# Ledger of designs, part 22: VHH binders against Putative inactive neutral ceramidase B (ASAH2B)

Target 1, 165 residues: Putative inactive neutral ceramidase B (ASAH2B), of Homo sapiens (Human) (p0c7u1)
Amino acid sequence: MRQHRQFMDRTHYLLTFSSSETLLRLLLRIVDRAPKGRTFGDVLQPAKPEYRVGEVAEVIFVGANPKNSVQNQTHQTFLTVEKYEATSTSWQIVCNDASWETRFYWHKGLLGLSNATVEWHIPDTAQPGIYRIRYFGHNRKQDILKPAVILSFEGTSPAFEVVTI
Key: E = the ipSAE of ESMFold2; O = the ipSAE of OpenDDE; V2 = 0.75 times the mean of E and O plus 0.25 times the DockQ between their complexes.

## First folded at step 21 (VHH; framework vhh_8k46_1)

Design D4 (from C1 with R103S; at its last look DockQ between E and O 0.77; V2 from the best seeds 0.72)
Fold by ESMFold2, look of step 21:
Structure D4 (fold): chain B 165 residues (1-165), chain A 121 residues (1-121)
Amino acid sequence: as target 1 above (165 residues)
Amino acid sequence: AVQLQASGGGFVQPGGSLRLSCAASGFTFSSYAMGWFRQAPGKEREFVSWISWSGRITFYADSVKGRFTISRDNSKNTVYLQMNSLRAEDTATYYCAAEDLYSGTGKYDYWGQGTQVTVSS
């Protein structure tokens, strides 16, 4: 968790790093759950079909505690913004969670439920094109009479247009 | 049933022009990106051009940039390919295809039967 990424006024959650053993032990005990009929990484709110440069693209995913990714220590990027290349039918990463233009918010809900909100603050210099947002996370699962495990998951938003006009 | 009906092909002199049309039915055309591909005998099908669902984002193969223009009319469920300055190398069967990138699939879901373009003197 990165507590110094940026100050964000849309959520009260902070991305933090921890030097405390207590936080680690709590995270290992805390279970993540997905809503009925959903799985981790599912898109709860897609991006709009179209944005102009300077706007904010927002996607909301079924989330899990971001400390699970830090505890795993086989870090994956929490998010990517990718641009479509139709000539090769492929996607190219243009931003990730370390980029100035992106925001990641985790909103803890009732017992084990949570959302991950990903924002891309589209720079005025962004190239017109087709984009998508991806989310990468880890959930903590604990079944009765089984050891707790940390499992990776991914979510991918529907594609959207970015235009200059 | 989904249908993509390509038309407008024919025989044309080098340097001439043709306009291809692809009429769509059986799906929500305005939510699909559209592509044009071509295949000459004995060759693999190759990308020609692509247009987003709104018509505002386009791509072209390097071999056709500046000569071909893709456009669409969502009120008529039709995508077009204006082909200018045609060359012998443009001789091929041209296919239109529909791709649903709004849902994030990234694959062409539907293909037309094609229309023949022959450039010869």
Scores: ipSAE 0.579, ipTM 0.833, lowest interface PAE 1.5, mean pLDDT 84
Fold by OpenDDE, look of step 21:
Structure D4 (fold): chain B 165 residues (1-165), chain A 121 residues (1-121)
Amino acid sequence: as target 1 above (165 residues)
Amino acid sequence: AVQLQASGGGFVQPGGSLRLSCAASGFTFSSYAMGWFRQAPGKEREFVSWISWSGRITFYADSVKGRFTISRDNSKNTVYLQMNSLRAEDTATYYCAAEDLYSGTGKYDYWGQGTQVTVSS
C-alpha cells in the first residue's frame, strides 16, 4: 500500500463534542473531503510490518469529523484492533476505542480534509500473532441544492506481526 | 502461472514421521502466509497448520499440536510440514495454500494439488 503522507495540522483534537460545534458546522455547511484520488478510510500511513510487545502501532487514515458519527447515534466505535485466528480464519476484536491501550486522534486539515490516527500501545501481555487496525467513521456530503447526507465508511490497515522477541 | 506443488506424502506406520514440502511459484511467496490443510475421504477439509509470511508466527490445529511443525524457507519459496508421531487419523490428502493476509483479505488465494499421507500398520 502506498504511503501518502498529507501535511496536516499536528494539533491533536480531543473528542469533545459540543452542541455549539455541531451548530457551527451545520451553519457553515462544512463538508468532509478526501484527498484527490483517495476516499475516506484509506490508509495514509500503514503500521509497520512488525512490532514487538511494548511498542506502539500507529495507522493514519483519511478521516472525517468524528461528530458525524455522534449525530447518527451510531455506536461510538471509532476503531478496533483485531487479531487473526488461523484456526477459524477470522479476525477477532481484541481492543476498541474504549480500551486503555488504544488512542484515537483526529487532525483537522484545510478545506474539509482530515486525518484519523489510531495508536495501539501493545501491552507486554499481548499474544504474538497477526493483527490489524480498523477505523470507522462518517463523512458529511453536501450536494448542490440537496440536504447534507451522512455516509458511513471504514478503513482497514494492512496486517502486521506482533512478536515477543 | 501460480503453482503450489506439494510433495513428501507416502505410507508410514503409526508413530512414524513424514516431511511434506510445498514449492511455490508465480507469486511473491514472501508476501503470503501459508497454510496446510488435509482432507480424509468422506470428511471435510480441515485446517492443519499456518505460518506467517515471516515465519515467526505459527498456528496449529489442536489435533496436531506437539506433533507437527510448520516452517518455511522464503529463499526457496517453500513451506514445510514436519509430521511426527503420526496416527491413523492423520491419514488424508494434504494441501498447501497461500493466504494474502497482509492485505487484509483473509482468504486463501492459491491452492496446491494434494499429496497423500497414509498412516497404517
Scores: ipSAE 0.830, ipTM 0.925, lowest interface PAE 0.6, mean pLDDT 90
ESMFold2 (binder alone), look of step 21: mean pLDDT 81; pTM 0.801

Design D5 (from C1 with S54T; at its last look DockQ between E and O 0.58; V2 from the best seeds 0.66)
Fold by ESMFold2, look of step 21:
Structure D5 (fold): chain B 165 residues (1-165), chain A 121 residues (1-121)
Amino acid sequence: as target 1 above (165 residues)
Amino acid sequence: AVQLQASGGGFVQPGGSLRLSCAASGFTFSSYAMGWFRQAPGKEREFVSWISWTGRITFYADSVKGRFTISRDNSKNTVYLQMNSLRAEDTATYYCAAEDLYRGTGKYDYWGQGTQVTVSS
């Protein structure tokens, strides 16, 4: 139902073969693509470096259709919020997408592009510390003459600080 | 061209105090978390303290809580360790290190050469 554009560089070939145009547009609607120079899970917008409890941390990632995770039938979360432990140089999961304080939004773009937005509504009870947000997704890839493949990917935000004051 | 120069070590009697400094250059100091580590002869290097890039989040090893205080001055590119109530077991070479958690490296990128602290009667 999208209107056809005659003068896009990308559509030069497509304008001469209407059946091929339809098939290409359909294929690009059901596969996932990352922008040039990027990969799935790359951070497009990092969280701010610091927050107080009660604020909302937001990260935007290069995304993929979340239905790919359901169709893969793996038991995987879309996101985690993790807290840094400096003593061991490690991260501990403190909540995930099943938690009431997190939000996940998927925003479909053109030609297989999409964004995933993750929000953490920082509870008043959050411990002061260093945190990060991770995104877990699956992209659909279709190579010529091959069955479609569902591939997993991860994204990790820069760390940010949470304080009570 | 990165330098982390630790200083302020020396000899002190038990119960005494020292203040260590670590002067940084060659990188954007205010973007890095800073840590202090120590190593006694024949022992593995151990974590002492850590401070976030803003200075508002700190961590301490259990063995030093209440006695040591980490701080930083981003205008002077310097991290400090105030060590009070020193004990013989605090004797070690103390190292400062820098870690870029904002970009998510998850490890210490730079290490200083260390400064000796000796606590003895």
Scores: ipSAE 0.572, ipTM 0.825, lowest interface PAE 1.5, mean pLDDT 85
Fold by OpenDDE, look of step 21:
Structure D5 (fold): chain B 165 residues (1-165), chain A 121 residues (1-121)
Amino acid sequence: as target 1 above (165 residues)
Amino acid sequence: AVQLQASGGGFVQPGGSLRLSCAASGFTFSSYAMGWFRQAPGKEREFVSWISWTGRITFYADSVKGRFTISRDNSKNTVYLQMNSLRAEDTATYYCAAEDLYRGTGKYDYWGQGTQVTVSS
């Protein structure tokens, strides 16, 4: 599952949410697909096991069109960076897609395939610890003779360590 | 078979020191974070300390911060807990546990048998 699959081009698409694009998607009945043997949210490329502050952590997920989330009026963020708190055995959100430290890229492939790339530009002020990156999306499913359905999914990277120099 | 064997417990006076060891076998030790827990009679098990798989990141309960030090030797498949300035309230059975945090299981996969620590004058 940790093997990187580069079946997509490197074209980055900015998240533009226009009504016209939404209508076009509806008209074309575009269906999101995951690679064979994979599901949405699967990690295609995990983060490195260790980073230093100032570096950029990157995770690539099996993605779906971000517009699906907008259509559902989902207020949920597309991504989170979470830090592990051993004392409480919990993960705490330290960044989301509204943070300056994060980047979200959606790469559209062929036949409904797509990747979601999440970057976390680890600030110099980041606390040493264990972190993970999560991805939240929605995929469009179309069954024969049935209305299209929007399904939610999530992906979670393996944990990685952040240390000081 | 997976085993976590804790040792080093004993009787000590307040202000004294002990060093606990937990020897691991049956799994890839270096891939797991390790934790120490303790349970006093009639009390719930509580977190004591935690160390990442590399040993570079550590966490401590507030009650033991500054007094306890967790460390590990991956070449020996062993995690340690140096306990200094021991207090009566540190009296408990101490347990070591292994956590696959890398895969994000959200649980401790393996638990060892406890070693008794008694701090009394």
Scores: ipSAE 0.805, ipTM 0.915, lowest interface PAE 0.6, mean pLDDT 90
ESMFold2 (binder alone), look of step 21: mean pLDDT 82; pTM 0.818

Design D6 (from C1 with K107L; at its last look DockQ between E and O 0.47; V2 from the best seeds 0.00; counts 0 for: pae E 2.1 > 2)
Fold by ESMFold2, look of step 21:
Structure D6 (fold): chain B 165 residues (1-165), chain A 121 residues (1-121)
Amino acid sequence: as target 1 above (165 residues)
Amino acid sequence: AVQLQASGGGFVQPGGSLRLSCAASGFTFSSYAMGWFRQAPGKEREFVSWISWSGRITFYADSVKGRFTISRDNSKNTVYLQMNSLRAEDTATYYCAAEDLYRGTGLYDYWGQGTQVTVSS
């Protein structure tokens, strides 16, 4: 998204109040922000505790512009759906954002805020079990008079049960 | 004041049976998954069995499959472990534990005090 470092001449900054406000608004248009008291990847809306096969599990996370991830060569996926294995207290990936049953939506808000909505359209062949949804993103951060950086983050939904009808 | 009260342990001959109970109070039992663990002296605590919030999803350690059965009664806030065909290697202190099914990520929030199971002639 950004091809050059943000810099403003010291003289320009000292001469205008509207330039300071304009710079703040410009930064808010090109960087990602999290709501006060939250961080990127935090869960805004958890999955319900239980779903039947055929239903849609939905989680909403504090998001960031997905272009940051597309431009990052180490990024592999926006989401995973994982199944719990209690014997080893571990999680196994059952699908990701390349799977036909998942959906990823980015909802751009104002002033750098955004949400990521992840849906899992639970196939009728899904095994009963305990599942969770994870979100993987990258936020763009820029301090005044410093180069922008791209930072990775992840979020994890509360676990939920999938059962047969 | 959260409590998990495990009971039903005792002495039993090889091949015998015991039923462990774990009565819960002080939290919303029906929203928690329940696990059984065991620890013999000088050994690390090991997984035995696990049951989901609804009772519909269960897991067993390979060493106990076919011999042990986990169940729960949400109306009584109690989880059970039926232990059949007991062997000397089943001798241990058995602990029940509660895991937040909805908000948890595989961490057990509450542990019981344990009940001793001794399998000997």
Scores: ipSAE 0.424, ipTM 0.741, lowest interface PAE 2.1, mean pLDDT 85
Fold by OpenDDE, look of step 21:
Structure D6 (fold): chain B 165 residues (1-165), chain A 121 residues (1-121)
Amino acid sequence: as target 1 above (165 residues)
Amino acid sequence: AVQLQASGGGFVQPGGSLRLSCAASGFTFSSYAMGWFRQAPGKEREFVSWISWSGRITFYADSVKGRFTISRDNSKNTVYLQMNSLRAEDTATYYCAAEDLYRGTGLYDYWGQGTQVTVSS
């Protein structure tokens, strides 16, 4: 698995390995939140309408803590780059988070807010076409007096063109 | 109301040429990709060609590659299909369609009326 740069809270608690500390850690699990009027996976910053090969496509999504996906043993990738195939009217995955061409950054905000940034470093060998970037995550929901629930979500960027010079 | 009006069909001998036009109205033409399809009697509708909203990206069915050219003029809200070296198997009713790729549904939102192309000696 490719290492992703995660900007996580560096709050280190000097906690002794007591049952009380475990409970405290459990209680301090921050609930993921989306901005008002938004939902997880929403696009905050779309890609440009057009890129040339060699450029970097970037999309920013409403994110959630990546640890939620790991805890659920989800084998799903965090991101995909997909190319449109007009003949079949389908989207084909050309890259994922294990690809050398992609970068995934999670930025933790305040009060449970976070952003997920996906970069696609468009290789010179990329085929001209229509592309999109997708983001897959899990958000932690906590209702009062109820167990926490992990929910899956997905985001899809608007399509963009990749052209040759 | 959304309209796609195809024209330019007709009768032509094998080896001949035709140019189809599809005039669009009632929607933001420049935001949509455009496709050409054709359907012969007793056959399923098949993909012919596709062009992106900017006109910079094009796709063709293998059966028409090198013979057909798709283009568009966003100032005229029109997509074209130049058909050269026509063959008998190109005989069909040709349809233009508009696709919004931003929604990613894989469906064409709008379809025009067909124009008949007949290639016969």
Scores: ipSAE 0.826, ipTM 0.923, lowest interface PAE 0.6, mean pLDDT 90
ESMFold2 (binder alone), look of step 21: mean pLDDT 81; pTM 0.811

## First folded at step 22 (VHH; framework vhh_8k46_1)

Design E1 (from C1 with F59Y; at its last look DockQ between E and O 0.73; V2 from the best seeds 0.70)
Fold by ESMFold2, look of step 22:
Structure E1 (fold): chain B 165 residues (1-165), chain A 121 residues (1-121)
Amino acid sequence: as target 1 above (165 residues)
Amino acid sequence: AVQLQASGGGFVQPGGSLRLSCAASGFTFSSYAMGWFRQAPGKEREFVSWISWSGRITYYADSVKGRFTISRDNSKNTVYLQMNSLRAEDTATYYCAAEDLYRGTGKYDYWGQGTQVTVSS
């Protein structure tokens, strides 16, 4: 269920255009793109500032096709949930995409745009503290007249509080 | 310009109490976590206490647990450190610092000038 969702767009209908315009549109349907003024991994929707145990923390990132991470043959995870350790000014990973309490959804938009939604279903046993969500992905980039390349990226949410009810 | 103005230090006998204040200006105080640090001459700066932007989450160094209490008043842009049962080893310059964890920095962006606490007979 973590990666199961809309990996590939459906067949698109093309209007008649000049050959250069048609080729560009076809290339854009194959590759990943970020919205104007954004880069891959940017936070589109931050988590709320505060959650209680048992609630669902949600972050939405500028995404890319999850298949690219498989094609890059990386062993990196897609996401982490991290807890702040104030005494050492550091972050500790508390779960990742292999954890049953996380969800990953990918929603494909037009012309190579997409969103990655990460949910953390906060367990009742979570320690009160400061947390963040990170997203790790790979985008497919196509330069004119060159082979496509796979590039890594990451996004980090603003921190949020988790408290007990 | 950003300012963190620490005050409330002074001389006190062992077992006494002091209350430090750190007044903030030039940034959105309620978006920042706040920390207290201390440094005695010839020693490394050390963590004392920390409080989240809402005031709900706090941390303390083991050496001060049960004796010190951190709090904040977002309406006054001020963080406090109530220090009870003071000991000679608490003698140091105390610094307040601000950290923007909501926007994801993970380090202290601003530091105060410090206030001296001296615990002696």
Scores: ipSAE 0.539, ipTM 0.815, lowest interface PAE 1.7, mean pLDDT 84
Fold by OpenDDE, look of step 22:
Structure E1 (fold): chain B 165 residues (1-165), chain A 121 residues (1-121)
Amino acid sequence: as target 1 above (165 residues)
Amino acid sequence: AVQLQASGGGFVQPGGSLRLSCAASGFTFSSYAMGWFRQAPGKEREFVSWISWSGRITYYADSVKGRFTISRDNSKNTVYLQMNSLRAEDTATYYCAAEDLYRGTGKYDYWGQGTQVTVSS
């Protein structure tokens, strides 16, 4: 059975809303927003190109409220760690958000902006190879006088190497 | 223009050795993984070996494991395939290819022309 998903809100900002933001909240339900020129799932901070076993790989994505995914389970997981198989030129899932080796953090910003941080605590038993981290989410879109729409998105980190000591 | 120039093929007796080279140009070599493939007459192209951009991760087909060694020199934009203990079944045209794992397309972006390897007594 799938373990409880662990995601944490890492937001330590005091939520201060301007009058205009308050008014918008009155008119619109909370909507997810991506930074200008970005889209949901975009990588904001890639992993390092190389890690050793025992280290922590981290990727930061343009995120959306995790509750959207709970309500609309198009994806079975918030994240995957995938290992490249050169013989088949394919990626194999080695971890997901139910794995003890992974952490998912959602950082709520202002005006609907948010980041999703995925950590992979690389176990000592991890096989050397090429890996990547993927993020799966749902963003809430709300137009005035229209029903809210939940849209799915995904992000994929650049590949990185995991090596032994 | 992108170019992958393979060389080093030839005729060799069973048990012999060859070293293939593939010189790359026209792209950032150090950002690409490199692979070797081979195709025998009447057969499909098959995977032989693969090396990561850093050279620290390598993979081999079971049929060549322990006999072939892939390596690369990023300063020379070249990938190598040392082939030892060659067998008749290793006879094929060998191809080098470059793969961009950042894009994650699951395909090789560039292919070189083949070099013929013939193992015969």
Scores: ipSAE 0.838, ipTM 0.930, lowest interface PAE 0.5, mean pLDDT 90
ESMFold2 (binder alone), look of step 22: mean pLDDT 82; pTM 0.818

Design E2 (from C1 with Y102F; at its last look DockQ between E and O 0.64; V2 from the best seeds 0.69)
Fold by OpenDDE, look of step 22:
Structure E2 (fold): chain B 165 residues (1-165), chain A 121 residues (1-121)
Amino acid sequence: as target 1 above (165 residues)
Amino acid sequence: AVQLQASGGGFVQPGGSLRLSCAASGFTFSSYAMGWFRQAPGKEREFVSWISWSGRITFYADSVKGRFTISRDNSKNTVYLQMNSLRAEDTATYYCAAEDLFRGTGKYDYWGQGTQVTVSS
C-alpha cells in the first residue's frame, strides 16, 4: 500500500493583490476563510451524476490550508472514495489519498479563501455502483485576543453512478 | 403527504410468478433509490432488492438472484418487482421503501404498506 500522497498546489492563476489587501494580510495574519454563506467542506462543484469506467470524477470543495491537517494528524487521509452497499445500507471506502486512482489539489485564493479539488480516475476494473467522494480538512480559526484554533471539517459529495456502458 | 402504495401480491403455486408494484407520491421519486423488503411470519424483515434513482444499478439478495427483477418507471413514480420461479420460502409480506442516498444516513426515509405474497401448493 502506498504512502499518502502529498497535496499539489496547482494554482495557475496570477493573483494581483491591492496594496490594501497586502496591508490587511500583514496586519491581520490571514487565516482560512469560507465564502459568504458557505462553510468548510461545502461542495462548490459536484461530480456528474453518472460516469463510465475510465472517466475522471471530480469534486470541488470549500477548502482550507492542507498544512493544518499535516500539523494536526500526519496519518489522516485528505479524501476517500466510497461505494454504497445496498445490503448493509453502508458506505465502504474503496480509495483514499494514497491510492493511485485519486488526486488532491489545493487552490489558494484571496484573503484566506481556498478550494480543494478531488479527482478519482475511475479504473476499468471499478465495479458498477453508487459512489461518493469525501474530503477531510482542518481550518485555522483566529479570534481576537485568543490563540489560533485548528478545527476539523469534512465534506461529502452527492452520490453518483458508475456504469460500464 | 408521502405515500408508498404496494400492490400485486396474491396466492401462487410453487414455480409461479407475480409482479409487485409500488406507486410513490409526495416526494421527488426520481431522486430516491428504491428497495424491496419482505417479512415472513416470525422472522425479521429482510432485504430483497434495490434499484438506483436512474434504474441503472440494481442489487439483489442471494436468495432471489436470477429469479427476481427490480425495475422502475420514473415517469409513473413506480417501482416494480418481477418475481419468477417462486418458492414456498418466498412467502412473506413485501414492502417497498425509498432511500435518499444524497444525505448518506444509511436509512430508508419512507416505507409503504405491505402486500402479501403466499406461495403454496
Scores: ipSAE 0.835, ipTM 0.928, lowest interface PAE 0.5, mean pLDDT 91
Fold by ESMFold2, look of step 22:
Structure E2 (fold): chain B 165 residues (1-165), chain A 121 residues (1-121)
Amino acid sequence: as target 1 above (165 residues)
Amino acid sequence: AVQLQASGGGFVQPGGSLRLSCAASGFTFSSYAMGWFRQAPGKEREFVSWISWSGRITFYADSVKGRFTISRDNSKNTVYLQMNSLRAEDTATYYCAAEDLFRGTGKYDYWGQGTQVTVSS
């Protein structure tokens, strides 16, 4: 009958709509996503161009759940602070996330979005120079009906100066 | 068009001094770090000196440390290399170059044509 057909159609529609919404919510709770037009590790807020010793340098990156780095079971740091060596056009690591002067914060947003904030509390003993902050993370990607994968990514801040005066 | 015009080279006796200039145009000079490089015939180009966009951070190759001084004047879009106590081994073509470390490329974006420095008795 007409009621039977409508009930069957409504049931199919409700099931498919409800299943799609439920699956999307579940997927977005367990995966990482980057904002539109961005990728993981992109710099959302660069450091200021210059700091004095004793100040705090701060960079904000497009982030991912830090549990993914633990689940990857690698010995990777979450961040480095690096000093430029112009003689060799290279960077030397001066501290990392295990250093007492760095802070790492993960800020979970909606629908798989997140930010990683890195602070470097510049010690009074820091040498004047050109520095940058790097962020190392892993994002979890899950497509419907495919195995989840853990992908590594990096972010690198624009360079900034550290001076004593 | 981008230009880096190096000048101030010439012939000089050992122990003498020269001041190189590199005038920049066609890009935002004050946002670039500047380097000096040199190349003698048959040798690879080698680093001489480097100065940050603000002028406050400098680097020197060991071979020139204490003898050469890099500086810049952002109001004149010019970087300088004061070369004192010159030696025969300083004979080379000297090039200036610009690097944008805010973008983090790790390479020099622009190069000048160079100026010849010849140190001979």
Scores: ipSAE 0.572, ipTM 0.834, lowest interface PAE 1.5, mean pLDDT 85
ESMFold2 (binder alone), look of step 22: mean pLDDT 83; pTM 0.824

Design E3 (from C1 with R103K; at its last look DockQ between E and O 0.65; V2 from the best seeds 0.72)
Fold by OpenDDE, look of step 22:
Structure E3 (fold): chain B 165 residues (1-165), chain A 121 residues (1-121)
Amino acid sequence: as target 1 above (165 residues)
Amino acid sequence: AVQLQASGGGFVQPGGSLRLSCAASGFTFSSYAMGWFRQAPGKEREFVSWISWSGRITFYADSVKGRFTISRDNSKNTVYLQMNSLRAEDTATYYCAAEDLYKGTGKYDYWGQGTQVTVSS
């Protein structure tokens, strides 16, 4: 298996920050935050129910700073593409973040919010079947008068079909 | 209440054909994958066939490939198993089951009552 580090495009939303927000960032170390009513790894945008080979499957997750994962585990994958095997009723990993077919993008939002986008460029050689995309991350939590804690989380997309026609 | 009602079983001679049906109710049928299983006397239940929620993806046990065809009609909440070229070893009680792939647990959520298929000369 080819081992390479994929470029993680850390895209920043072009947002206008208020002076108060800037000051808050200077005064307080911003920790990772999930949107209200959501948790890290939640799916914000699922993949389409169906793709053809040659298309690009995309899933957007509630994310956290990728640096948290890098600092904690050097060999951890950020994502997997998994194919369902009906005979064994199991999911088999067919791609990870080292695969040429996948892309991982981290988009930083305001006040610790962020999104993780996973793309799977479905190769023409992909076998028809049921697939899913998973995201693995770490969030930084800070409680008052306590040391910061790094917590692991995972997200799983709804399953989708890949067909040849 | 969730129900899976299988039908279409019977007695056939070797080389004969049967068509099994499984009518579903009590859940969103079109959101579930469906599977057929069978259990012969004194043997464990075994996988026979599987069909995705859309009907576009199918799987078969090696023992039935080329002879059995799984299909579904979501408008009728029904999954079918066309069984051709039946053999004595196909004799079993056949079960339909519904699987929620969103859970990712590898378990079937719902099981139907069995329908008996007997292949004998």
Scores: ipSAE 0.826, ipTM 0.925, lowest interface PAE 0.6, mean pLDDT 91
Fold by ESMFold2, look of step 22:
Structure E3 (fold): chain B 165 residues (1-165), chain A 121 residues (1-121)
Amino acid sequence: as target 1 above (165 residues)
Amino acid sequence: AVQLQASGGGFVQPGGSLRLSCAASGFTFSSYAMGWFRQAPGKEREFVSWISWSGRITFYADSVKGRFTISRDNSKNTVYLQMNSLRAEDTATYYCAAEDLYKGTGKYDYWGQGTQVTVSS
């Protein structure tokens, strides 16, 4: 026969919160969430306005569990570094997540919150120019009593300069 | 509200020089990249030159490389286009434009009304 202490230990989490609050917290542990007032892919920390070759550019985005991108094979690339072409007002990819000079870090927070940090270790041979960093992810969304969905999202950093001197 | 006032155009002989100015007001000039465009009668508007917000990164159309120099003075909220070795095909209305790469819309946010450059013997 289970003692009172064992029963309280097994159900302690639920007994310390209201049932609606407890259900919300359990649901939020299953899905990805963005901070209030933000959406997935929003820039939390932009790159500095200027870098010299050899420095590390860093951007932090509102993230989602990277496993969602593996389990959903609709998009495989999760970061790019792009260089501006002013003659066409367009951006050209110069490297991606497979490149030796990029790093990706995922930082899990509480209740479905997370950050994605992207670093570009600027090669000494990089051409001077205007660059940006983009992040591509997938978030898992499930409202109570509804089917789960995997949604794609993207984030784009503000542009920054790379100079040699 | 926002104004881009281009000036410095005029009549010049082939081989001559002109310096265009574009004075900006109503926005944070030092946060914007600046471009020059031109349009001749019967032709589409074309890119001429571009300069980053700090002035350290520039672009030029192939047709003007080595002859035109873009520069900016953020203390005067002004972008310049020094045009040397002018040719008849440089005849056009020249427009300045401002682009906020932070937004990354792929379009220029503001356009000036232009200044006429005429290169003729």
Scores: ipSAE 0.648, ipTM 0.866, lowest interface PAE 1.3, mean pLDDT 85
ESMFold2 (binder alone), look of step 22: mean pLDDT 82; pTM 0.818

